# Miniprotein binders against Pyridoxal reductase, chloroplastic (PLR1), part 12

Target 1, 350 residues: Pyridoxal reductase, chloroplastic (PLR1), of Arabidopsis thaliana (Mouse-ear cress) (q56y42)
Amino acid sequence: CSNNTSNITTFKPLKLPLFWPWQKVKMGPLSVSPMGFGTWAWGNQLLWGYQTSMDDQLQQAFELALENGINLFDTADSYGTGRLNGQSERLLGKFIKESQGLKGKQNEVVVATKFAAYPWRLTSGQFVNACRASLDRLQIDQLGIGQLHWSTASYAPLQELVLWDGLVQMYEKGLVRAVGVSNYGPQQLVKIHDYLKTRGVPLCSAQVQFSLLSMGKEQLEIKSICDELGIRLISYSPLGLGMLTGKYSSSKLPTGPRSLLFRQILPGLEPLLLALSEIAKKRGKTMPQVAINWCICKGTVPIPGIKSVRHVEDNLGALGWKLTNDEQLQLEYAAKESPKSMIQNIFQTR
Short names: E, the ipSAE of ESMFold2; O, the ipSAE of OpenDDE; V2, 0.75 times the mean of E and O plus 0.25 times the DockQ between their complexes.

## First folded at step 7 (miniprotein)

Design b3 (from h3b with L72F; at its last look DockQ between E and O 0.71; V2 from the best seeds 0.00; counts 0 for: pae E 1.8 > 1.5)
Fold by ESMFold2, look of step 7:
Structure b3 (fold): chain B 350 residues (1-350), chain A 93 residues (1-93)
Amino acid sequence: as target 1 above (350 residues)
Amino acid sequence: MKIRVEIRVESDDPEVLRYIALLIKWLVEEISKKYGVKVEVEIEERDGELRIRVEIEGDNPEALEKALEELFFRIMYLALELGAEVEIRIERE
C-alpha cells in the first residue's frame, strides 16, 4: 500500500489560470504584474476622503499588494491637495523604504510617476528637475517609468517638444528606466513614439482612461496603436470612478463631487451593470473583479486605486482567471447598449 | 432653461489655481460651442480658493444634460490630475 498518491491525469488538459501576479507582462524593458495600483487617493482629502490617520492602513494595503506579487505602483508629482502636495509620492517612497517584505528586492518594484505639463515648465532642464524632485520625494535613485502627464500640443506645441526632450534627457541621465505618456490621443501618441524611436528612447507605456465605460472609438484606436507599436496601455479609472462597483445607486451615492455625476450617469448604465452583475454571480466574483479582469483581457494593465486593505483584497480577486471571449463580448455589447458612458479627461488630445 | 452651477476649487499653489481658472474658462467655451448652449462664467480668486459661477442657458433639455455631464466629468478629472479640492453645486429654475 502507499501513503501518498500520484497526481491523476484527466482526459482534458488542465488550463492554468492566466493573470497571476507572477506571470509578469512586458512593458518596454520592464516586467510588471498584470495589474498595478494607482495612488491618486493618497493625499486627496475631499474627492477621495484621505486623512493622515489612514497612513498605517495604506501601508498595510501596500504590503498586501507586494505579498501577492504586485510590483507596479503609479503616482504623480501633482498628487496630494493643499498642504499634502506631493504626499502620494512621499507615502509611496516611505512604504517602499520601510517594507520588510522587500528585503533585497527593492529593485523589483516599478515606480511609475507623472510630471505635470504646467505652463511654467518651459525648458527641458526644468522638466528634468521635476523628475529629480519626484526622486527626492520618493527617496529612490531611479524611477521605473517617467511619464509626461499630458500633452501641450493643443495650446503650446513648442513647449511639448521641449518636454519630449526632457523625457529623452531623463532617460539618458539614468533617472528613469523607461519613459511613458498619459492622456495622449492617437495622433500625438504616434508622433511622440516616432520622436523617441529616432533618439533610441523606449516609449514603454501609454496611460489613458480605459474601461467598460471608456472604450469608445478613440480609446480603441489608442489601444490598437499601442498593440501595433509595442506600447503597453495602462488603464486608469478601470472602475469608472466607482460606478462599476455595484456599491452605489440613486439612493446610495458617494460623498463629495462624485455624487452629482453618479446621479446623472448611473441610471443610464443599467444594461452594463446588469451584465456585470450576471457574470460576477456566475463566476463567483465581484463586479469590480469582472470589470478589472476585462481590462486585463484587452491586454492593458489596469491600475485601480487603493484606499484600504479591503480594496486591495477585492481587486486582487480580479487576478487568476480569465473572462471567456463570449463573456467579454456580452459586456462590450451591454456597454454599447447603455445610453451613458464616461467622458474623457480634459487633457486627452487627438 | 437656465442652470446655475457654482464650483469651488482649492489649492495652496496660486499658479496652479490660476491655471485651473484658465482651463475652466476654455472648458465652458468648448461646451458652449459643442452643445449650442449659452454660457457665462464668473471667476473670483481669494485665499487659495476659486469661486466659479457658471450660467448655462438653452432650449434643448438633452443638450443641457450633455453639457452638464461633460462639465462635471472634466472638472472631476481636472481636480484629480492637478491635485485640487473641488465642490460643485447646482441651482435650477
Scores: ipSAE 0.621, ipTM 0.851, lowest interface PAE 1.8, mean pLDDT 87
Fold by OpenDDE base, look of step 7:
Structure b3 (fold): chain B 350 residues (1-350), chain A 93 residues (1-93)
Amino acid sequence: as target 1 above (350 residues)
Amino acid sequence: MKIRVEIRVESDDPEVLRYIALLIKWLVEEISKKYGVKVEVEIEERDGELRIRVEIEGDNPEALEKALEELFFRIMYLALELGAEVEIRIERE
């Protein structure tokens, strides 16, 4: 009778980062943690292998994040595959409600959801109804940030105006504390900002792909516009879907759809991965922590995905310190030497 | 030079599949214009599945590879954001 002593890896309590209280970042009327968490993995079967058996693990990850002063959680009404559509919002709402031990912190949670620009959302009223449906799934009366998930300017410009009116109405009805956008390019970002401003609606955030793999001219221009207009840039995919983690190489590819992407981009990333590794080693940090910290140093709020307590622990280690300017420049130089950058989202406008 | 891309998209929502098909057609046109490449697209819809064949043709290898890269990543992100399954195969001729 071999007693398989299951090594319960006693998670060492995370040493709270040296900067307590967290230097909260202003995002319109809201104060958010310097890093948020993305919930795209919640309910996503294809990319992330979501199973309902993972819900307890996701809850623990959420609670650990909240305990450590993370208060920004990004989601979308489109998150969750097939029958699990809206699962991310349902889970987030459940976890907020059930985190009773954290009652004082529950009130500090800023939910930032994104409303898909589905082709059947043809009226501002329908788009407001999407916001109400998200509130119902989240089991909350008001969102922190209601975001337009993408612009339709390129293919349905008439719909886009309706969606903008929808954002105005969400704000006016008090369904959201602030409004934001995602996948807006520089020109379209200015247009929506001006449109909302004339209606007394503050545009508080712009969410774009921003990382050491996605720091091109366009990203820098968006960042400059955000800084000028008082918009907070939210950086999604700060780890380049995991390419910046150092866990993968040309000889060790991820399984599933990311494998093809990684085969195309990983060749030639060696200088960037080396620079990340060297800085990580010098700082006693992980490569992901360095990559996330770079996004923070650039004045963005990164929203890395969380799937486990371990991911939360690793990502929390990106806080409480800053890369030097020289380290940032070293990373940016190495990133520029990489022959391939991450491509922009299909919905990313000019 | 010719590049063939076969894309399989799966979703339980036929409206999502129709939307993806529409967006892919638009994307192909935009890529064609942007890179100066000839792009042909065939889309077959079956129960819960889209099969998309894209052919990219041009004389500039760099333009072809950039077009392919943009097509690949944009379709992948689209499918992922809409909660659809996606498989992409690339063949170079």
Scores: ipSAE 0.487, ipTM 0.822, lowest interface PAE 1.5, mean pLDDT 89
ESMFold2 (binder alone), look of step 7: mean pLDDT 78; pTM 0.721

Design b4 (from h3b with V9I L22E S32A E70L; at its last look DockQ between E and O 0.86; V2 from the best seeds 0.00; counts 0 for: pae E 1.8 > 1.5)
Fold by ESMFold2, look of step 7:
Structure b4 (fold): chain B 350 residues (1-350), chain A 93 residues (1-93)
Amino acid sequence: as target 1 above (350 residues)
Amino acid sequence: MKIRVEIRIESDDPEVLRYIAELIKWLVEEIAKKYGVKVEVEIEERDGELRIRVEIEGDNPEALEKALELLLFRIMYLALELGAEVEIRIERE
């Protein structure tokens, strides 16, 4: 939690943490901050405009997150476009290694990565090799969480069993401290839980699109299963790719291909955006902070992206307070009254 | 009533491109079934790039817009998850 100690010649007051250690949440054998950060934007040139000239600012953003007690960072072996394939993992590993605040404490960072369920990953050994390749890019000996990035049940169910055995082997070989899944629907989530439980492998997390724009019946069922089975839900896209920020309207769209999604969805969000704005003003917070705090209040761990120091500063403001029950209900009713919501990832199963 | 969608996807991994092409074929078939629309797909691969032309046709404008919405979300998340560059153009008739 504390990254600074003063010395006698330069007195710097210690910064009070945004949350105390007893506010951390369990993910299997791990204790993680109530919010993490996603590295999806690191190496994504077109959708997020990544350039290598941004790396110093990304490093500063990473260090700011650490200084405020964040220890969960989510990445994937598929993150990074074109020549930057694997760049997200390489940058995260670089920032961990170079961090002065982590000197001698690198293992306190919980690195969660994801292994793509590519159709050429057909043996458990190939899947384990994907994990070893991620460890090499990260320059670390062990992951906090190794995650299967999506299920193949819809098109290659026999492959999926092989990938599940690969997760077991990753754990048994000590390559990961725990395993997780991403984009698993309710039925497949129960199935992999049972499979791993009988093999003594902790399924610590399920990562899905979960937000005020993605809390329909299926997502709530996934949340309920997670609560029942002791699996921590990790919320990705907690701001709906930026639709919940209040920065955009039908006449003020983001640049690039996100504009097409925003044109389809944003006009239908007025009740929700008004409720977010009203609560944000009342609490002296921003709309992103309210939306992320809502995810935390639901018992999920949201992983908003790291794009700049400013974004991390803003997102950290989601910590240290809680929406009242009435405010949560107001947001949820407004979300139900909004005719539009996010559609799930192509990879999310039943 | 007809919507035309042109999708260009770039990746330096030809196996990823072929996987994306198969996922898009699967996706458009699911859209046709779900919304009761006619869907035609033409896919062309030129070293490092897919060009995909999708035509969605039907008599119900609401069904066509929902089909387009599902296509856009699925393509966007597909590109994000697989680390692919994507460009999309839409034409309505």
Scores: ipSAE 0.615, ipTM 0.849, lowest interface PAE 1.8, mean pLDDT 88
Fold by OpenDDE base, look of step 7:
Structure b4 (fold): chain B 350 residues (1-350), chain A 93 residues (1-93)
Amino acid sequence: as target 1 above (350 residues)
Amino acid sequence: MKIRVEIRIESDDPEVLRYIAELIKWLVEEIAKKYGVKVEVEIEERDGELRIRVEIEGDNPEALEKALELLLFRIMYLALELGAEVEIRIERE
């Protein structure tokens, strides 16, 4: 009789951040937590090894986030591999609906989805239909933020205008409370802002890769434009796909496609990883918490991915404190000394 | 100096695969221009799979490595955003 002592990991109640409730951040007409969560791992079989058996764990992670005052959840209609296309939105909708113990907080959930600029979305009506399909998967009547997932300006500029008109129409129809964009560079961000403004549609958010690995001239310019125009910058990949976690080194690479990427970047990140480790140790925090907190200190809303209760716990530890200006400068200096920066998304425009 | 990259991309959506193939063709042209490297690309489409061979050639090792890095990251992000599977192999000659 082998006593399988199920290690019931006694969930230590997260010490609520010292500043509870934390100051919500304005994002157009919306009030969001200073950190959101990305659901990109949900339904992603390839990179995250998603299995439907993980749904209960993802639900627990979602509920824990919501219990701890996270109300911004980022998704996309393209998330989910193959037959699981749209699975991220389906799961998010399910979890919002089933979180009955959190009824008062369910109404505070801001769903920010991204509509892919697929080449077959040739009319504004088709793009509005993409929004409706997301609402159906999410089982909600209105989105918090409808986002254009990327610009087509570089390869299909005529399509981009149609997609922008689609954003206008989805807003005018009340299908979204606000509109946002992702992967817009400085010049294209100004253009869409002006286009939307002339139509009475406020651009509330710009989602770009922004982290200690992605803080180049372009990111700083985007941030400056966002600040000037009253746009909230959403920082995706705040952990640099996990490079800023300290879990990986040149001797300990992740498995799968990320291994190649990490082999190229990690050898040049030693100064940054050291600075993260030192500050983390001094603060009694983890390296991920420091890296996420830096994104918050820079006035962005980071959206780290949810994969488990543990990841939520770790990421929640980024809240309720701030890096000093000196600590921020130390990290930024170490990041600049790193010979390699994160490469921008293929869809990132100028 | 030559770098060969073999990329396998899988998706249950043939339209996604076609779109990825077009974007990769555009990407390699942009890389060639940006880094002053010669880039050749071969794309084979099969049911649910793209096989992509990219050859990057040039005399500046630093330009080649930057070109390779840009290629790899953009393909990885592309596959990620579109929910496609990706395998990448690199050979240096």
Scores: ipSAE 0.364, ipTM 0.757, lowest interface PAE 1.5, mean pLDDT 88
ESMFold2 (binder alone), look of step 7: mean pLDDT 82; pTM 0.778

Design b5 (from h3b with E15L K66E; at its last look DockQ between E and O 0.75; V2 from the best seeds 0.00; counts 0 for: pae E 2.0 > 1.5, SAP 71.4 > 70)
Fold by ESMFold2, look of step 7:
Structure b5 (fold): chain B 350 residues (1-350), chain A 93 residues (1-93)
Amino acid sequence: as target 1 above (350 residues)
Amino acid sequence: MKIRVEIRVESDDPLVLRYIALLIKWLVEEISKKYGVKVEVEIEERDGELRIRVEIEGDNPEALEEALEELLFRIMYLALELGAEVEIRIERE
């Protein structure tokens, strides 16, 4: 139905934020959104199906996250496969530079990147140069967080001390606002914390696999150490590579290499998936939103991946509410009943 | 009971490929010890590609499935962390 109503009065309702600025969390000297986003799919062709034709949608997804108060974005110098090595950092830098919403305030984005502990990175100067290379790919002058991607303690303990000194130098040279670690177990977390504390360098974060699929004794010990030492735990794979979404079953698997893993694990997850579904229905939420909210309730900062505008829209729904203690216990008990719940990254140490 | 896993890994950096090969050899030995299964690995490196054949053998079906599950999960994360392209094929006997 058409009419000539050019004189109608319009009212623009107030748009409220998904979370208030005071709901940001401390991460050393930084203030970050209670959820961040991971960029590991950016430039990964075979595992995640990245194609350069997706870049416009990825940019739109990045802008949507910014518009809703997300300021933490996680990447790594190793992200991107084949000729796309480093592409994740290049795309993130491009999106930050081109963002109209960031006009002259690009430093409000907290970029967290990771530097691979490759066996050929043997001097602190080489590790600092890895940081400079990341800054060049990102086209920014300073990182929010420079992270050692994994420990070398299990096979090259002398190299690890050199890499720790590299983190100190990155901070002293002003290349990073803070430092962090990824895939560090309880013993190595205490050691690097003590090392950095004596040098006045803020260890702001520890990034590990932490989710309803990965919350065994060791992961809980890491969380406890983080809480005691003032280190923020960043949860990677909060949805278990998609196993916690409710989108898949033993008869409806994802495409690509994940299908093999899902076929092995999904049959054992039914108690957890049912608990997620029940709580999601009760709260008017999705199962991903419940699983991510659980990570937030545990005091971690989850970093689900960005693949589309729709993924960002759904994941943002994890913000602005909290599971009750009873709902958290229900999920945790169901997770413990799942026989396929604890598989760790090869790089996680003691 | 035998399970065969064929893994193809591609990387632009030949040092990354060699590092992946070492990590997989370490992983299969750890899996063999942890689950009490016999594991054989054959690795061939050529032209930016790593081809890995893994045979897992044992008498306990539950131990074989757990060993396979851990192998798949750790390879998936290894590929993510190192920016490697990976293709995995599984053959069961």
Scores: ipSAE 0.504, ipTM 0.782, lowest interface PAE 2.0, mean pLDDT 86
Fold by OpenDDE base, look of step 7:
Structure b5 (fold): chain B 350 residues (1-350), chain A 93 residues (1-93)
Amino acid sequence: as target 1 above (350 residues)
Amino acid sequence: MKIRVEIRVESDDPLVLRYIALLIKWLVEEISKKYGVKVEVEIEERDGELRIRVEIEGDNPEALEEALEELLFRIMYLALELGAEVEIRIERE
């Protein structure tokens, strides 16, 4: 009778506050944690191996994040594979509602969802209906931030104006507290900002791929425009889909679609991974914590994905400290020495 | 130099698959122009599946590999953002 003592790793609650001074970041009319969490893994079977049996684990991860003062949760109406379309919003709504032990913090949750620019969303009314459908899945009356998930400027410029009017109508109807965009390049970001401003709608956020793997001229220009216009940059994929975690190497590739990406990029990342490892060791931090902290130091709000309590714990460790300017420059230098950068989203505009 | 890529995209939504197919065709044209490479694309739609064959041809090996990389990752991100499954196979000649 082999007593399998299940090592219940007693989760030691992180002593709050994880970040001191507790400084929420302004995002238009909203006050958000300096880091949010992305929920792209929720309902995504292919990339993240989502199964409904993980919902309890995702709930625990959400609650832990909320307990630790994270109040920004990013989702999208397109998140969830196949029959699980909208699952991320459904789960987030469920978790917000069921986190009864956290009633005081539930009201501080800022849901930032992204509405896909699907080709069948041909009217502003249809785009407003997408917002209503997200509210229904989330089981809330108002979104924190309604985001256009991508621009159609490159392939359907007439649709884009309809989608922008849809954002205006969402705001005017009080369905969203603020509006944001994702995958907008510098030029298109200025255009939508001006369009919204003329209509009394504040553009509060721009979500782009921003990390040590995605810090090119375009990302820096977007950041500069955001700073000038009072737009908060949300950095998605702050860990480069996991390349910046140190979990993977040329000899230890992920399974699935990421394996191809990682085979091509990882061999050239050795200087960056080394710099991350050295700084992480010096700071008594993990490589992910350093990479996320860099995004915060650059004045962005990173939204790392969460799949487990462990991921939340690790990501929370990115808060409460800052990289020095020298450490930031060391990382940025090592990132520039990398021959390959992360490829931008197909929908990323100029 | 010639590179062949087979991409399989799966989705329960035929509208998503059709949209992906349209975007891939557009993307191929943009990649071709950007890198100065010849890109041919064949797309077969089946029930719940797209089979995409891409052939990239060019004289500059660096431009060819960069074009391939950008194409593959953009397709991957596109599929993933639309909740589709994606499998990619690369054959180099």
Scores: ipSAE 0.394, ipTM 0.777, lowest interface PAE 1.7, mean pLDDT 89
ESMFold2 (binder alone), look of step 7: mean pLDDT 81; pTM 0.757

## First folded at step 8 (miniprotein)

Design c1 (from h3b with V9I S32A)
Amino acid sequence: MKIRVEIRIESDDPEVLRYIALLIKWLVEEIAKKYGVKVEVEIEERDGELRIRVEIEGDNPEALEKALEELLFRIMYLALELGAEVEIRIERE
ESMFold2 (binder alone), alone request of step 8: mean pLDDT 81; pTM 0.755

Design c12 (from c1 with V28L)
Fold by ESMFold2-Fast, scan of step 9:
Structure c12 (fold): chain B 350 residues (1-350), chain A 93 residues (1-93)
Amino acid sequence: as target 1 above (350 residues)
Amino acid sequence: MKIRVEIRIESDDPEVLRYIALLIKWLLEEIAKKYGVKVEVEIEERDGELRIRVEIEGDNPEALEKALEELLFRIMYLALELGAEVEIRIERE
């Protein structure tokens, strides 16, 4: 808990920042870092192995991200398992409030939370109240981005309209600076964009599964529509739940339920993992850094998950450089040659 | 060829558990249709927990494996998105 760190000052040439201010990404009225971080793991006990003893390290990881110019943090009102429901928002809020690096500039952090499309959220007022509950857990007065977590179009289209009206009211009441969606496919993305436009509300972001494991026709179509409509794509699972890190094999699996997926999928990723490894070695980078950099090169804002200080240190190395077009094509070809890829999220719509 | 999957899902919210049960039933129907496999499911709610027993049966080993992979991926995302604890066990025949 208290390690005396030597005050050794190493004199080195002035280091350039990981990215320049003009390399920040526009998301509607917002200006965000080229990479953000997701907090899926915070409060998730079995899938990600969360324990409350990790909170101090998670806070250090958060501070490290801030120190390096990261200003986008993604969470959700459903994150945190069992008794820890809402814990991801509570921890993020605590870290922002207590941050020594922010010192009264807490509102400069872009908090993007997602509101679950639960079947019992049947009125726009209930959805606005979900936003207020998130603000309470986060201990902030206004969100950077308020997001609808998934579409109900395929099974409850009338509910979807009231949830959209809820997003409009959040924006009009000043509870959110911008509005976004998650797990929206090409058809639904156009429909919500048009609906929000008639209400004077800009759609700033579309968060979808997007990575070297998730670059199918649907993802490319979503990206094309986002570019056409001025929507920024936020790419979640840019490392494929950890499969693109190069840290796992048939003899070294992650703990928990993910090990079942990894046992079957990893052998089918060999061409892609080999290409990632070769490019990483050539560039003096890690495989996660290459995989994240690829998402950035495609014009998306990836939000890899925070689990530790080491993970943040590594992921920050994805910034400040770019893969060449040839390197991108090599990775894309290797991904297509791999017999396995990521499956679409259960909530992903057309 | 048959694969048995036992899924245990925990949540402190009975409404969330009910919603998860519904989504899993819909998922299994779509998987059966998509991969041409036979799916039988038993769902039991007990003490803040769903116990789901799934049998996936088919004559095409490739389709059977793809069905299992899609189930595993989608159950994990479902648990992540809804803040539920999930445990999965697989038995192959």
Scores: ipSAE 0.696, ipTM 0.874, lowest interface PAE 1.5, mean pLDDT 88
ESMFold2 (binder alone), alone request of step 8: mean pLDDT 82; pTM 0.774

Design c13 (from c1 with V54L)
Amino acid sequence: MKIRVEIRIESDDPEVLRYIALLIKWLVEEIAKKYGVKVEVEIEERDGELRIRLEIEGDNPEALEKALEELLFRIMYLALELGAEVEIRIERE
ESMFold2 (binder alone), alone request of step 8: mean pLDDT 81; pTM 0.754

Design c18 (from c1 with G58A)
Amino acid sequence: MKIRVEIRIESDDPEVLRYIALLIKWLVEEIAKKYGVKVEVEIEERDGELRIRVEIEADNPEALEKALEELLFRIMYLALELGAEVEIRIERE
ESMFold2 (binder alone), alone request of step 8: mean pLDDT 81; pTM 0.763

Design c21 (from c1 with V5I E45V G58A R92V)
Amino acid sequence: MKIRIEIRIESDDPEVLRYIALLIKWLVEEIAKKYGVKVEVEIEVRDGELRIRVEIEADNPEALEKALEELLFRIMYLALELGAEVEIRIEVE
ESMFold2 (binder alone), alone request of step 8: mean pLDDT 79; pTM 0.729

Design c22 (from c1 with E45T G58S N60D R92I)
Amino acid sequence: MKIRVEIRIESDDPEVLRYIALLIKWLVEEIAKKYGVKVEVEIETRDGELRIRVEIESDDPEALEKALEELLFRIMYLALELGAEVEIRIEIE
ESMFold2 (binder alone), alone request of step 8: mean pLDDT 79; pTM 0.740

Design c23 (from c1 with K25A E45I L50V)
Amino acid sequence: MKIRVEIRIESDDPEVLRYIALLIAWLVEEIAKKYGVKVEVEIEIRDGEVRIRVEIEGDNPEALEKALEELLFRIMYLALELGAEVEIRIERE
ESMFold2 (binder alone), alone request of step 8: mean pLDDT 80; pTM 0.751

Design c24 (from c1 with V16A I43V L50F I75L)
Amino acid sequence: MKIRVEIRIESDDPEALRYIALLIKWLVEEIAKKYGVKVEVEVEERDGEFRIRVEIEGDNPEALEKALEELLFRLMYLALELGAEVEIRIERE
ESMFold2 (binder alone), alone request of step 8: mean pLDDT 77; pTM 0.718

Design c3 (from c1 with G58S N60D)
Amino acid sequence: MKIRVEIRIESDDPEVLRYIALLIKWLVEEIAKKYGVKVEVEIEERDGELRIRVEIESDDPEALEKALEELLFRIMYLALELGAEVEIRIERE
ESMFold2 (binder alone), alone request of step 8: mean pLDDT 81; pTM 0.768

Design c5 (from c1 with V39I V54I)
Amino acid sequence: MKIRVEIRIESDDPEVLRYIALLIKWLVEEIAKKYGVKIEVEIEERDGELRIRIEIEGDNPEALEKALEELLFRIMYLALELGAEVEIRIERE
ESMFold2 (binder alone), alone request of step 8: mean pLDDT 81; pTM 0.763

Design c6 (from c1 with E45V R46E D47N E49K)
Amino acid sequence: MKIRVEIRIESDDPEVLRYIALLIKWLVEEIAKKYGVKVEVEIEVENGKLRIRVEIEGDNPEALEKALEELLFRIMYLALELGAEVEIRIERE
ESMFold2 (binder alone), alone request of step 8: mean pLDDT 79; pTM 0.735

Design c7 (from c1 with R4T E6T R8T R51T R53T R89T)
Amino acid sequence: MKITVTITIESDDPEVLRYIALLIKWLVEEIAKKYGVKVEVEIEERDGELTITVEIEGDNPEALEKALEELLFRIMYLALELGAEVEITIERE
ESMFold2 (binder alone), alone request of step 8: mean pLDDT 80; pTM 0.754

Design c8 (from c1 with E6V R8T R51T R53V)
Amino acid sequence: MKIRVVITIESDDPEVLRYIALLIKWLVEEIAKKYGVKVEVEIEERDGELTIVVEIEGDNPEALEKALEELLFRIMYLALELGAEVEIRIERE
ESMFold2 (binder alone), alone request of step 8: mean pLDDT 80; pTM 0.749

